# Designs tried in a protein design chat: VH-VL binders against AP-4 complex accessory subunit RUSC1 (RUSC1). Part 1

No score or structure here was measured in a lab: all are predicted.

Target 1, 145 residues: AP-4 complex accessory subunit RUSC1 (RUSC1), of Homo sapiens (Human) (q9bvn2r522to666)
Amino acid sequence: DVGHLVLTTLCPALHALVADGLKPFRKDLITGQRRSSPWSVVEASVKPGSSTRSLGTLYSQVSRLAPLSSSRSRFHAFILGLLNTKQLELWFSSLQEDAGLLSLLYLPTGFFSLARGGCPSLSTELLLLLQPLSVLTFHLDLLFE
Positions, changes and structure headers below are counted from each chain's first letter, unless a header gives other numbers; antibody chains aren't numbered by Kabat.
ipSAE, averaged over its two directions, is called F for ESMFold2-Fast, E for ESMFold2 and O for OpenDDE. V2 adds 0.75 times the mean of E and O to 0.25 times the DockQ between the complexes of E and O.
[cut] marks letters that were taken out.
The coordinates of atoms that the task and the answers printed are left out; those that the model quotes come from them. Centres of patches stay.

## First folded at step 1 (VH-VL)

Design c01 (framework fv_concizumab)
Fold by ESMFold2-Fast, scan of step 1:
Structure c01 (fold): chain C 145 residues (1-145), chain A 118 residues (1-118), chain B 112 residues (1-112)
Amino acid sequence: as target 1 above (145 residues)
Amino acid sequence: EVQLVESGGGLVKPGGSLRLSCAASGFTFSSYAMSWVRQTPEKRLEWVATISRSGSYTYFPDSVQGRFTISRDNAKNSLYLQMNSLRAEDTAVYYCARGWLRYYFDYWGQGTTVTVSS
Amino acid sequence: DIVMTQTPLSLSVTPGQPASISCKSSQSLLHSDGKTYLNWYLQKPGQSPQLLIYEVSNRFSGVPDRFSGSGSGTDFTLKISRVEAEDVGVYYCMQSIQLPYTFGGGTKVEIK
């Protein structure tokens, strides 16, 4: 299935993109160090009580999926949920706007740091490529095929 | 209505252990991060632990790091605080509260008293 | 850690008179998202703390209009326009911009 193949390629690519330049541990943000992962970026980017409550709802739904034992699987499920709710662009935009979060989580050479600072066209070009996907619908169970 | 009910407090000697429980009702427990906040005999409020919605991430201040463990059972709508190597300065009323990173504590339980003395 | 300082330590108010409580932080509570993460709680005698105001000026559900919060950066104020008997208790400010969460020392409000 073409849609499935594209989704399988897209999810690993987005995972690699979010992992690019990610600091190995979060310290001084949270008492005690924890290993950073793309899923931890999702958790940090979804603010309880924020104006983007739909992102918080999706995070909560994915967090309840008992079969997803790895952070990678949870991240992929979140991306699929964003595609299903047509909010992938919203999430990327909200993450790009949070300069404080990005500086805490990413090295200056990471994609998100570069896209916000020295190469803002990278962010714009990525979002333009993702916009056509907002009309597609995907199911979370595709992760387990 | 949102309700949080703590239990498990008591008198314990220095170096002892105690496990606190918090029973949640009136909301979708698995959708919220949870915290423990204690109040000393001098009435100072101190945050002691936070756990993410899934239970995958836990956070503590330096004063309890390595001694306290926070956990949750979303199927049972329950939050727990395992306290080991207790010290006199851990004497406090322990409150279960709903709240997480940058979020406020919107609902608190009635509290359970922990006294550490010889 | 962010240090929160509350003044005064205690306040005695005649019913119907206004009351004002100050809270100062050792560093700015303004986040890059434009929000300021300063919250106020009330603990009535024999009860647990309850949320009054979140993010500087937003009243929590059920909180009377006589309560108002204001401030920016490192200097914050909680005002009660007309103190009622039910407002007796200890008021605490709290920053939630970063862990560890830290609280002010509390201000006891009593009726004369």
Scores: ipSAE 0.000, ipTM 0.483, lowest interface PAE 20.0, mean pLDDT 77

Design c02 (framework fv_concizumab)
Fold by ESMFold2-Fast, scan of step 1:
Structure c02 (fold): chain C 145 residues (1-145), chain A 120 residues (1-120), chain B 112 residues (1-112)
Amino acid sequence: as target 1 above (145 residues)
Amino acid sequence: EVQLVESGGGLVKPGGSLRLSCAASGFTFSRYAMSWVRQTPEKRLEWVATISSGGSYTYFPDSVQGRFTISRDNAKNSLYLQMNSLRAEDTAVYYCARHLWFGEPYFDYWGQGTTVTVSS
Amino acid sequence: DIVMTQTPLSLSVTPGQPASISCKSSQSLLYSSGKTYLNWYLQKPGQSPQLLIYLVSNRFSGVPDRFSGSGSGTDFTLKISRVEAEDVGVYYCMQGTHFPYTFGGGTKVEIK
């Protein structure tokens, strides 16, 4: 079914993409250093404000789901929620426009750093491929696996 | 049309075990989180268990934690509740319920219920 | 655990007249996301509970517009603008903001 295809193909691909070039540890003023994961990118990308309020709502919703105990499972749930709310393109666009955040989280050789700087066509091509998914209606359980 | 049909209820002695089943039809079962909700003889509703769409994640209230287990077989469109160390307080009608999307606590469709009586 | 208190315990309504049910929680149901997880269910005689309202004020599919939910924080109301014979049953509020999920004690609605 489409949910199986999304979980077995799209979610692992997006996880790998977001993980590409992540700095292994980032500075954390409270704890010193925190190990990076795709879920930590989601945490850092959520901004208070009108244009991204729905992303913050989804982040909070996923964070409170007790069965999602791993970073990977939370990341997958976030992606499923983005599909359900037609916000996958919005999230990627917001992430790409935040040069400060990308510099904090990614090595220069990572996909997002290259897409922002050396190979801007990469981000355009990715968003073009994801655009149809924002139009389609999905009703995926966030605990789907 | 969404259908949920419970079975397995009955009379059991305190300390005994019972396994409830729920047969689902009319929707893609593997896409939905499922729950068990019980209704006491006093007509109070109590949430009992939730399981994720794939079956890997489960959670329970403290009142049944360690005694009940929830499981599913997506190939058979079936949900199960294994109840061990049963107490008089577990006497209730047990409903199988489907979650509305996002794993949020909204039960959009309920089965007809199966009665469990724990008595000596 | 969050205690959900419903009033009144029972209500007898003349057909076509409005009805109002209150649900109060022992703590705020506003989640950090800005959402309030307060739902209403109806159990008709001899039937299973059915979803009426989710997230305080959203009608579930097929629910007539004579049903409306409102409220915030700890104080919530379900209103039926014109009670009809098919609306007879026990109404339950439920909170999903705090674990474990808890239900109100129910309000029985009957026709005079």
Scores: ipSAE 0.000, ipTM 0.518, lowest interface PAE 15.0, mean pLDDT 81

Design c03 (framework fv_concizumab)
Fold by ESMFold2-Fast, scan of step 1:
Structure c03 (fold): chain C 145 residues (1-145), chain A 123 residues (1-123), chain B 112 residues (1-112)
Amino acid sequence: as target 1 above (145 residues)
Amino acid sequence: EVQLVESGGGLVKPGGSLRLSCAASGFTFSSYWMSWVRQTPEKRLEWVATISSSGSYIYFPDSVQGRFTISRDNAKNSLYLQMNSLRAEDTAVYYCARDRGLYFGSGSAFDIWGQGTTVTVSS
Amino acid sequence: DIVMTQTPLSLSVTPGQPASISCKSSQSLLHSEGKTYLNWYLQKPGQSPQLLIYEVSNRFSGVPDRFSGSGSGTDFTLKISRVEAEDVGVYYCMQSTQFPLTFGGGTKVEIK
């Protein structure tokens, strides 16, 4: 069952990769300290004015899902949406190219920081592993129980 | 080319049944929520039914609840509407429509429509 | 149910002149998440409806910029800055803020 495998292995693995090396708090000018999560990385990567309009559309759609209240559930829905629209590689590449965003969100020892600068082969290896997934179809309503 | 083609309409007596079909092509059918919308002889548009991408979630307005059943076959790229206990007020052109949103309710917008199939309920 | 009321029922426009269509809802269409779900559709003679504008003011792909949507709360407007022959048809508003989804009665646009 490919859908079950994606939900039980791929989505948690990608969540762990995005969470690796995240700075635990970020300054918020309105409310003070804000705790960082993989979903907050998604939010920051698709902000208004981005050249990746299709990613912004997916983010908007996932944010609209009322049954998904946790950041973890929203992150999983976003990944499923990227797989369905074949945009996972586009999102990963756009995130990796934004040096300013990565330095704001991640410690130097995090996966994304290392994949960008210290160990560039990591990003190439990940993208090659993800390419076969682009021919698969996944359903967002798999998240509704 | 993104396309939806309806079939199955016809003339039926009150209390009768009809099954409408919608054949989808040119897009990944299994990724989209799908709906049926009808247009009365007076040209009023009425939402009839919505089904989630997997078929797990189904919604109807009160006017057809308990009489109509919506289903889909993602392997065949097909959507269906089973209409039972038909009434004169069910007379309409029935459109198959793709919902651009990820789920029903908040934010539904129908970006692709079929050509419609006519259902006439009369004696 | 939210009732959608459109005015006028019909209007005749000289080619190149502007047109405005009003859509009013029986209650606010502002969703709890801060978005307003009001869409506009056009049905050309003999054709199926087509999406023009979603979420009040966003033009759907391929829709000319002479079409614009605006409004908030219960009062919404569709404007055509320069009506062309191909714009003839019936325009419908639809709310998707609350179940069940409901449509306006339609506004027929004709060329003089």
Scores: ipSAE 0.000, ipTM 0.491, lowest interface PAE 17.8, mean pLDDT 78

Design c04 (framework fv_concizumab)
Fold by ESMFold2-Fast, scan of step 1:
Structure c04 (fold): chain C 145 residues (1-145), chain A 119 residues (1-119), chain B 112 residues (1-112)
Amino acid sequence: as target 1 above (145 residues)
Amino acid sequence: EVQLVESGGGLVKPGGSLRLSCAASGFTFSSYAMSWVRQTPEKRLEWVATISYGGSYTYFPDSVQGRFTISRDNAKNSLYLQMNSLRAEDTAVYYCAKGRFLEWSFDYWGQGTTVTVSS
Amino acid sequence: DIVMTQTPLSLSVTPGQPASISCKSSQSLLYSRGKTYLNWYLQKPGQSPQLLIYEVSNRFSGVPDRFSGSGSGTDFTLKISRVEAEDVGVYYCMQALQFPWTFGGGTKVEIK
């Protein structure tokens, strides 16, 4: 069960990576101050009407799913969607290249703060590890474990 | 085998400048953050500078901020520390140190190069 | 800045006996996701510092299992279960939670 493997190993690992050095709270101009999570990083990284508009579409789809009420399950669904559409590297690159966003969200000791610059070797190595899984189509029912 | 070799240390008068170099080998230099750490004559260890893997972010303690500049040349596997407006308190052995992925520690250190600031 | 305080300043140990070194931080090194950025380094006489333990309790490659790290929050301990002659040197703790990264003052371990 590859879906189980992705949920029990890959998604927690990516969640931990995105959570590394994340500031516990950030300013939100609309709602004030709110707690940071990997899902909030996804929310902040999405840019409307750009070359990454497909990321915005995926974010919108996942955020509307009533069965996925927790931020963690939404993060997992977003990652599965990126794998299914082969856009995981695009999302990492977009996040790594946004200096303003990273300084807002991350402590200087965070992975993205020190590893910033769109390092293709790190992104490529991650994608090569995921390559056998990229040909699979994931279903939302795999997220209900 | 990971190797870091520092050079450029020497004797300089207060207010002078020195440029330290570190030649790296045995790992993918462009994939890791690099740092300079100094050891005072009293054997205290002091972090001096860190640079991100691509060179976009640099960090310094207040004691050297504005006087020191860290830079790297990934094509040459080289790290640099430009030290200006040197003070007697900057006298130390300067070590080049390699960062680790996701664990903010220095897994390999060079042999060090001595900087003496004296009249 | 986070201040790191080590005790004792020096320790003289009979070979085969245990040794324990304490490191205290002026504020908690834990951030909300359960990761603690505290490292231990060893500097043997005439040599550069070397990584011994990272993230509180993880031994670096090639470090013997007689070395162990533990602790949480502001209080950390490095233990050597059976000190050997090759363990002589100065031990330093370091925090990497926030800039500036800071080191403890060091603990010198000597053989009687």
Scores: ipSAE 0.000, ipTM 0.507, lowest interface PAE 17.3, mean pLDDT 78

Design c05 (framework fv_concizumab)
Fold by ESMFold2-Fast, scan of step 1:
Structure c05 (fold): chain C 145 residues (1-145), chain A 119 residues (1-119), chain B 112 residues (1-112)
Amino acid sequence: as target 1 above (145 residues)
Amino acid sequence: EVQLVESGGGLVKPGGSLRLSCAASGFTFSDYYMSWVRQTPEKRLEWVATISSSGSYIYFPDSVQGRFTISRDNAKNSLYLQMNSLRAEDTAVYYCARDWYDSSGFDYWGQGTTVTVSS
Amino acid sequence: DIVMTQTPLSLSVTPGQPASISCKSSQSLLDSDGKTYLNWYLQKPGQSPQLLIYEVSNRFSGVPDRFSGSGSGTDFTLKISRVEAEDVGVYYCMQSIEYPYTFGGGTKVEIK
């Protein structure tokens, strides 16, 4: 089924894309050196400083799901939530607009850095490929089967 | 299901070179960071190199920086370690490992290939 | 670099008795994502290392529940509630919070 395909194919592919060019660690003023992962990118993109409150709500819901033990599982849950709420394009666009966040998290040769500056057609092409998924409905209970 | 098979180890003199290969199967190779980890004759485990899923980002410890090169071919599901200017201290069993980047580090390891550097 | 210290260096255990291994890190392994990046590996004689426990206390797939991990910050423990013949080998802790990834020196477990 479609839910199984999304979980086994699309979610890992998006995880790899978000991980591409990601700096392994960044300084955190409070805790020192912080490890970077795709889930930490999600966290940074939707914190109170973000312009998009609906993404923050989804992040809050996923972060409170106790059965999800890995950041990879939380990332997959977030992607499923974006698909279910039809906000995947909004999240990518929001991330692309935040030059400060991207320069903090990514090396210049990473996908998101290139999509913002060096090759802006990358973000447009990706979003066009993902648009057909906006008509599908997914349930977070797929993660617990 | 997940399998990693190393090859290319052997006996080499100090200052020599070897190229190690790792053949991956049972998972989508291009989605994972991959690493090399070695085990010395004293049984100490040492991380040697990591390469990102795309191949664009590479990390080494100071002990091998400038001497070793890690690379991958996603179309062939293969990982490589080019080892130059080998030293006696590089004598070890070299393992290919799948890097669970956002969690445990290494979730699956290969069988290992032995590298011996001696005069 | 983060230094990982394991104790003891070796254990000789009567079958069915418990075993406990300690691992200490020179720096906290707690990340701002709320996770602690401490892993345990087992290397059986003649075999490759295999993952036992990740993120302090989570058993990897296929790992028996007689294995348990605990700890926080810089102090961690691996416990085997009832040691069996197949548990013989060298146990290693590893931190994966930052590069370079570093391992403990290993603890050899053998049966009397």
Scores: ipSAE 0.006, ipTM 0.554, lowest interface PAE 10.6, mean pLDDT 80

Design c06 (framework fv_concizumab)
Fold by ESMFold2-Fast, scan of step 1:
Formats: C-alpha cells, sequence, structure tokens
Structure c06 (fold): chain C 145 residues (1-145), chain A 119 residues (1-119), chain B 112 residues (1-112)
C-alpha cells in the first residue's frame, strides 16, 4: 500500500531531514526563546511574504484539521498534502531559497545550510530523488497515520 | 508502547557525582528531544535538562548549569544525566521524559530513580 | 523564572461532583506564535506524572472528556465535570512559553 510506505518511510525520512541542524531554540524579541520542530519550520516557511501562495493554502488547510493535535502529525499531514498536490519539490525549493529563514532556523552544518552554500550538490541530489514522485498521482487522507 | 526506564540513582555525599541512565523503547528514539525532570521530597516538580534529538544541543536551568551534563546515545536508545558537585538540594526522584518539540512537553515519563545527597 | 501558583492546595470531592483547579502565572503565557504553552499533569499515588491536557485545552490521548482545560494570558483552570475514584492524585500545571520551564506547586484531589 503506497500510503503505508509514505507514512512509514518517506514521512519519517523527511522529518529527520528537516530536523537536521535545526537550532533547538530561536530568539524572539518578546519571549526570548522558543523550541523548534519540523512543524515550526513549515509554519515559518509559509508566513506572508516569505512563501508561495499555494503552500500557504495547504498550511491553512492542515492547521484547520482539529484531529491533528501534535506538531509531528501536522508535519506528516503537510507532507501528504504536498504529495497530493505535487508540491513537495516546490516546498523544498522555496525553503532553500529563503537564506534569511535558513540562517534563523539552522546551523551552518545542517542539511539545508550546506545544500545552499557549502555542498550545492546536496540540493540537486535531493530534487532528483524527489522528481519521480511528481509523476505519481496521490490521493492521501491528511488524517492518515 | 512507549517505555522509559531510569537507573543509576543512589545515596551520595555532598560534592560527589552520579550518572543516571534512561533506556527508551517503543518509539523512534532519535526523533524526539529528551528531558530530565526531578521531584523533590516536598513533591515539587523541577525541570533539570533537555537534549535535542540529534544530541547537538543541551539546555539547563541556572540551578544545575555547569554541574550537570545531559547526553544521549541514539544507537543504544539511551539518555544520560551526569551529575557533579551534588548538593543536598539535588535530592529528588529523577524522571526521564519524552519531549515532542512544539506541542507535547513531557508526554511520557519513566518510573523514576531516587537520588539522595546526604552526609 | 515564571512563578506558577495553584489553588487550592488540596480538594476533597464527593464522587460524581465537579472539581475545579486554578493555575496562575506571574507573566502572560501567550507566545509570539499565537499559542499558549500550558499543560496539566496528573500524578496518581505511587505513579509517575502523566500528561492530561496540553496547550491549555487539548486532551492527551486516552484522557476522558470529563477533563477540560481553559484560560488565557495568566489565568488557567482545569475542570473535572464528575470526579471518579481513579481521578485521585496530585495535579500540576506547567508552562512551556518561557525558559526555564516551570511547574505549579500541585493540587491534591481526594475523595470524601
Amino acid sequence: as target 1 above (145 residues)
Amino acid sequence: EVQLVESGGGLVKPGGSLRLSCAASGFTFDDYAMSWVRQTPEKRLEWVATISWSGDYTYFPDSVQGRFTISRDNAKNSLYLQMNSLRAEDTAVYYCARDEYGDYLFDYWGQGTTVTVSS
Amino acid sequence: DIVMTQTPLSLSVTPGQPASISCKSSQSLLYSDGKTYLNWYLQKPGQSPQLLIYKVSNRFSGVPDRFSGSGSGTDFTLKISRVEAEDVGVYYCMQGTHWPLTFGGGTKVEIK
């Protein structure tokens, strides 16, 4: 079952990739520090003025799903939505292009920082690995776990 | 099911050291931040330390900063707390707790291990 | 450090009657992301603490709907609509908005 493979293999792999090199707390002018997670990367990547409109629409949809109560379940639902709309490559490309956001969220040795600067082949290799997924048609339930 | 099992507690003199261990099972250990939370004899709960899922980042309150070190071995699904320069105020039951960054803080706790610091 | 004050210190409840516990923080727990990181934990006699409610009002997995959380800013409430024997224990609130993470002093709930 393709949904089972996506949930048990792809979603954990992407979660780990997005978590790689994350600064665990980011500075905030009002509260000082806030704990980071892969879902917080999604939240930051779709803020007005820093993301594409279509990604913001998906974020809003996932955020409105009351049964998704954890950051991890919301992150997985967001990935499922990206697959359904063939936007996974778009999201990674958008995130990679936002140097200010990456500097805020990631250490220099994290995957996204290295892919942007020190090892640009990492970005190319990832996008090539994700490219076959754009050929497949997915109809995944965002509440599937 | 999620299981966390602490060990390493005991009686130690002021100025001494102890190393606590926590064995995790039932979930993908390296996907979660992990924490130590202690409960004093007066039943107050105090956060002691947090470590990121990669092990690269560690956090402490001022009361233990410089004396305690948190570490993890993701290959062994194990969490550690190295406690140095122990004081009578460190006497407590120490709990290992799983930490889902963002929404769930301390969603699952171990059974605890008792640390007593006295002369 | 954020001070978390719980009232009452203890509460004796007749089975089937409601119970209410207050938790007050010395500063607002509203974070810049629009969320409030206030959790409730229950420690039953002889057991470890367990998560009941997270982010003010969300019940953790397996928690009965007789438990509800509410509040905003600095003033929070945990309500049990009909207290049962299995609900006895010490209830703790905890804030995750400000570092360091801090807990309330606890409220002991027991059956009359």
Scores: ipSAE 0.006, ipTM 0.548, lowest interface PAE 11.8, mean pLDDT 81

Design c07 (framework fv_concizumab)
Fold by ESMFold2-Fast, scan of step 1:
Structure c07 (fold): chain C 145 residues (1-145), chain A 120 residues (1-120), chain B 112 residues (1-112)
Amino acid sequence: as target 1 above (145 residues)
Amino acid sequence: EVQLVESGGGLVKPGGSLRLSCAASGFTFSDYAMSWVRQTPEKRLEWVATISDSGSYTYFPDSVQGRFTISRDNAKNSLYLQMNSLRAEDTAVYYCAREFYDYWGYFDYWGQGTTVTVSS
Amino acid sequence: DIVMTQTPLSLSVTPGQPASISCKSSQSLLHSDGKTYLNWYLQKPGQSPQLLIYEVSNRFSGVPDRFSGSGSGTDFTLKISRVEAEDVGVYYCMQATHYPYTFGGGTKVEIK
């Protein structure tokens, strides 16, 4: 079924993409080092005032689901929620447009850094690939395995 | 149920080496960052190492950087700590721990520990 | 490194009475993301440490509601509203806001 395909193909692919070139620590002079994961990218992208309210509410919903105890499972649940609310393209667009956030989180060799700098066609190709998924109707259980 | 079982501890002389293993079961091992935390004879807890879910990134405090190596085998649900150039101050019970939410520093499940004694 | 100071070193409590443990950090544990990464662990005699509270005030799965955490910045408190025999052990606070992760020295809780 479509849910199985999303979990076995799309979610791992998007996780790998978001993980590519991710700095292992986010180092601030104020707070020191913070370890990074794809879920921490989601958190940073939806913090209060930095994104649409609907992305923040989805983040809050997923973060409160007690059965999801790993960053990977929470990231996957967030992707399922984005598909259900037709916001996957919106989230990637907002992430790509935040140059300050990307430079904080990613090494220059990462996909997102290259897409903004050295290979700008990559961001256009990604958004075009994701656009059809925002049009389709999905009703995926966020705890689906 | 989540289970973590350490092995490989023992008595070793200063300057020696030892390899610890941790066998994980009851959860999808490849979804979690894993850590080693030690407890000294004085009962102080010290974080020793963390490895990312994929194994691509490893993290150490300065006290063990360059001497210890953390690795994992996701196909075997196993975590390892290679300890080289051991010092008396490395004497401790070494715990394998799972990091809840990966990189947030919540060790939600701990193993039973394996004892490492460094003495002449 | 961030220094975590726990008080008292030990505490003897009559069953059913409350207990309070303080944890102070040498620097603010408020992360730039707005979260505070302060955790509490309990090590019962002869056992491994177990997670009680994460992010200052969130009880881990299966932890009774008699345990509560509070605080902000550099000052944190773990409270047990009615101490029971099974609560005996050493309590540790831990910070994960700053690298490297550091633990408090521990507070031993005993029944009178």
Scores: ipSAE 0.012, ipTM 0.631, lowest interface PAE 8.6, mean pLDDT 83

Design c08 (framework fv_concizumab)
Fold by ESMFold2-Fast, scan of step 1:
Structure c08 (fold): chain C 145 residues (1-145), chain A 123 residues (1-123), chain B 112 residues (1-112)
Amino acid sequence: as target 1 above (145 residues)
Amino acid sequence: EVQLVESGGGLVKPGGSLRLSCAASGFTFSSYEMSWVRQTPEKRLEWVATISSSGSTIYFPDSVQGRFTISRDNAKNSLYLQMNSLRAEDTAVYYCARDYDILTGYDEYFDYWGQGTTVTVSS
Amino acid sequence: DIVMTQTPLSLSVTPGQPASISCKSSQSLLYSDGKTYLNWYLQKPGQSPQLLIYKVSNRFSGVPDRFSGSGSGTDFTLKISRVEAEDVGVYYCMQSIQLPWTFGGGTKVEIK
């Protein structure tokens, strides 16, 4: 079934793509250096503004889910939420258009850096592959199977 | 079930080289970041190197930067540490340790350690 | 680098009595995710270090309830409620908030 494939294939693949080329830490004025993970990319990607209000709401909801103890589980929940709210393309596009954020978070050899600069067709091809999934509905309870 | 077995330690002169190996079993090696941690004769623990699950990202402290290289072969479930330009201060027991799991987000750092291999740098 | 300082250097304990080990960091170990990245390891004589407690207070799999961790910010404590013979060894604290990962100097626990 589709839910099973999303959990066992799509979510791990997206996690791997987001993790690829991540710099180990970013400087934080108050705490020093913050450890980088795919979940930390989600945190950094959520911006104030009308076009990203729903992304901020989804991030907040996932962050408060008590059963999810790992950053990986929170990342998977966020991806499922994006699919359910039909915002995966919006989130991906917002990451790709933010050159400053990508250069802060990623090494030049990372997938997101290459998709933006060296191989722009990679981002277009990925978005085309993900587009059919935007009409599907998924539940967060898939995470507990 | 998790096992890490180090090998390759020995006695070398200052300026020499050694290659350490770590054979992993009992877990999905390819999903974990792996590290080398050494213990000095004074029993002080020092982190030496970390490598990402794919092998594309490598981290070192300044003390070994440019002298040590960490690598992995996921098909063989093996981790390596190439040590060049060895100094007396590199004398230690070198441990292979399991780190961050990219598949589960499991970040209980150095949850399993190998038995260690001894490196002695002496003239 | 974050400097980790442990006290005492060594501790002799009568079996069944409690023991406490202190660990202080030169910077806060609280991360923006609300978690504090302070871990404790035990190295028994002739053995490799083993994970005891992660993120301040979480016992690793198989670790007895007599071990407990507490603290916040820069000050942390490991307590053993009733020391047993198998608890002899050197205890190390470690920060995992930023590279380079750094360890405390160790506290040797021995039985009187």
Scores: ipSAE 0.006, ipTM 0.556, lowest interface PAE 13.0, mean pLDDT 79

Design c09 (framework fv_concizumab)
Fold by ESMFold2-Fast, scan of step 1:
Structure c09 (fold): chain C 145 residues (1-145), chain A 122 residues (1-122), chain B 112 residues (1-112)
Amino acid sequence: as target 1 above (145 residues)
Amino acid sequence: EVQLVESGGGLVKPGGSLRLSCAASGFTFSDYWMSWVRQTPEKRLEWVATISSDSSYIYFPDSVQGRFTISRDNAKNSLYLQMNSLRAEDTAVYYCARDEGYSYGYDAFDIWGQGTTVTVSS
Amino acid sequence: DIVMTQTPLSLSVTPGQPASISCKSSQSLLHSDGYTYLNWYLQKPGQSPQLLIYEVSNRFSGVPDRFSGSGSGTDFTLKISRVEAEDVGVYYCMQGTHLPYTFGGGTKVEIK
């Protein structure tokens, strides 16, 4: 089942990639500090711009799914949604292009920081790895476990 | 096999100092946040300290702030807790615990050591 | 600090029967990031605590499916569908939403 391969291989790999070099805490003005997660990167990456409005819609949909109570399960559901809408490459490229966001969320040694600055071939190599997925059509249930 | 082994506990007088060690094996120690959690004689669990994987972030509750110091040596796969100005209420079994597993951000102590006993009495 | 209150303080269960433990927090555990950081631990006699459930309802690796967690806001429940001899011990809830991290007082589960 292709859905099981996505959940057991692709989703954990993308989670690890997004977690690489992620600053461990962000300041919460009321309650102190809370640990950053790949899901918090997704939240920060969805902007109201016209080219990314569909990403914001997907984020809202996933964030309101009550059965998804963990950061990991929400992140995985977001990836499933990106595959369904063929927006995985769009999301990675929009994240990679945002210097201000990456500086806020990531240490300089993180994958996204290096891909944008010191090692631009990393972003090209990542997109090439994702290209085979763009020719496939997915209809994955966002609550799929 | 993932394992945490504490050492350094003992009997100490009020106002004394003690240094606890935790030896980690079976996982990539440098990838994980680490914490100390103690259990009082009354069996109450109390969080004592947390340190990030690279030591950039360190947190304590008010009860030990200024008296305890947490540190780690990633090359030696070791975690430490330096306890100064010890009080009777610091008497407890001290556990070393791993703070994050496979998924970053779920804030759970997924692996615990066997504990080392600290007794503060006159 | 967030106070975590567990009920009951102890319970005796006939093997194969269900058990339910309540954990209540003095304020909501829903963090501003949308997550609820409520964990359950089991301490078997003579052993260290072990993780059972994280983020309300997620079973940790190797934890049998007879354990389930549920709840939201300030009210949380751990259920054991059929208690076995190896489930004897003290169960603790913990919140990780706000510093300092705090634990419940524990619920002792014994076999009749």
Scores: ipSAE 0.007, ipTM 0.572, lowest interface PAE 9.1, mean pLDDT 82

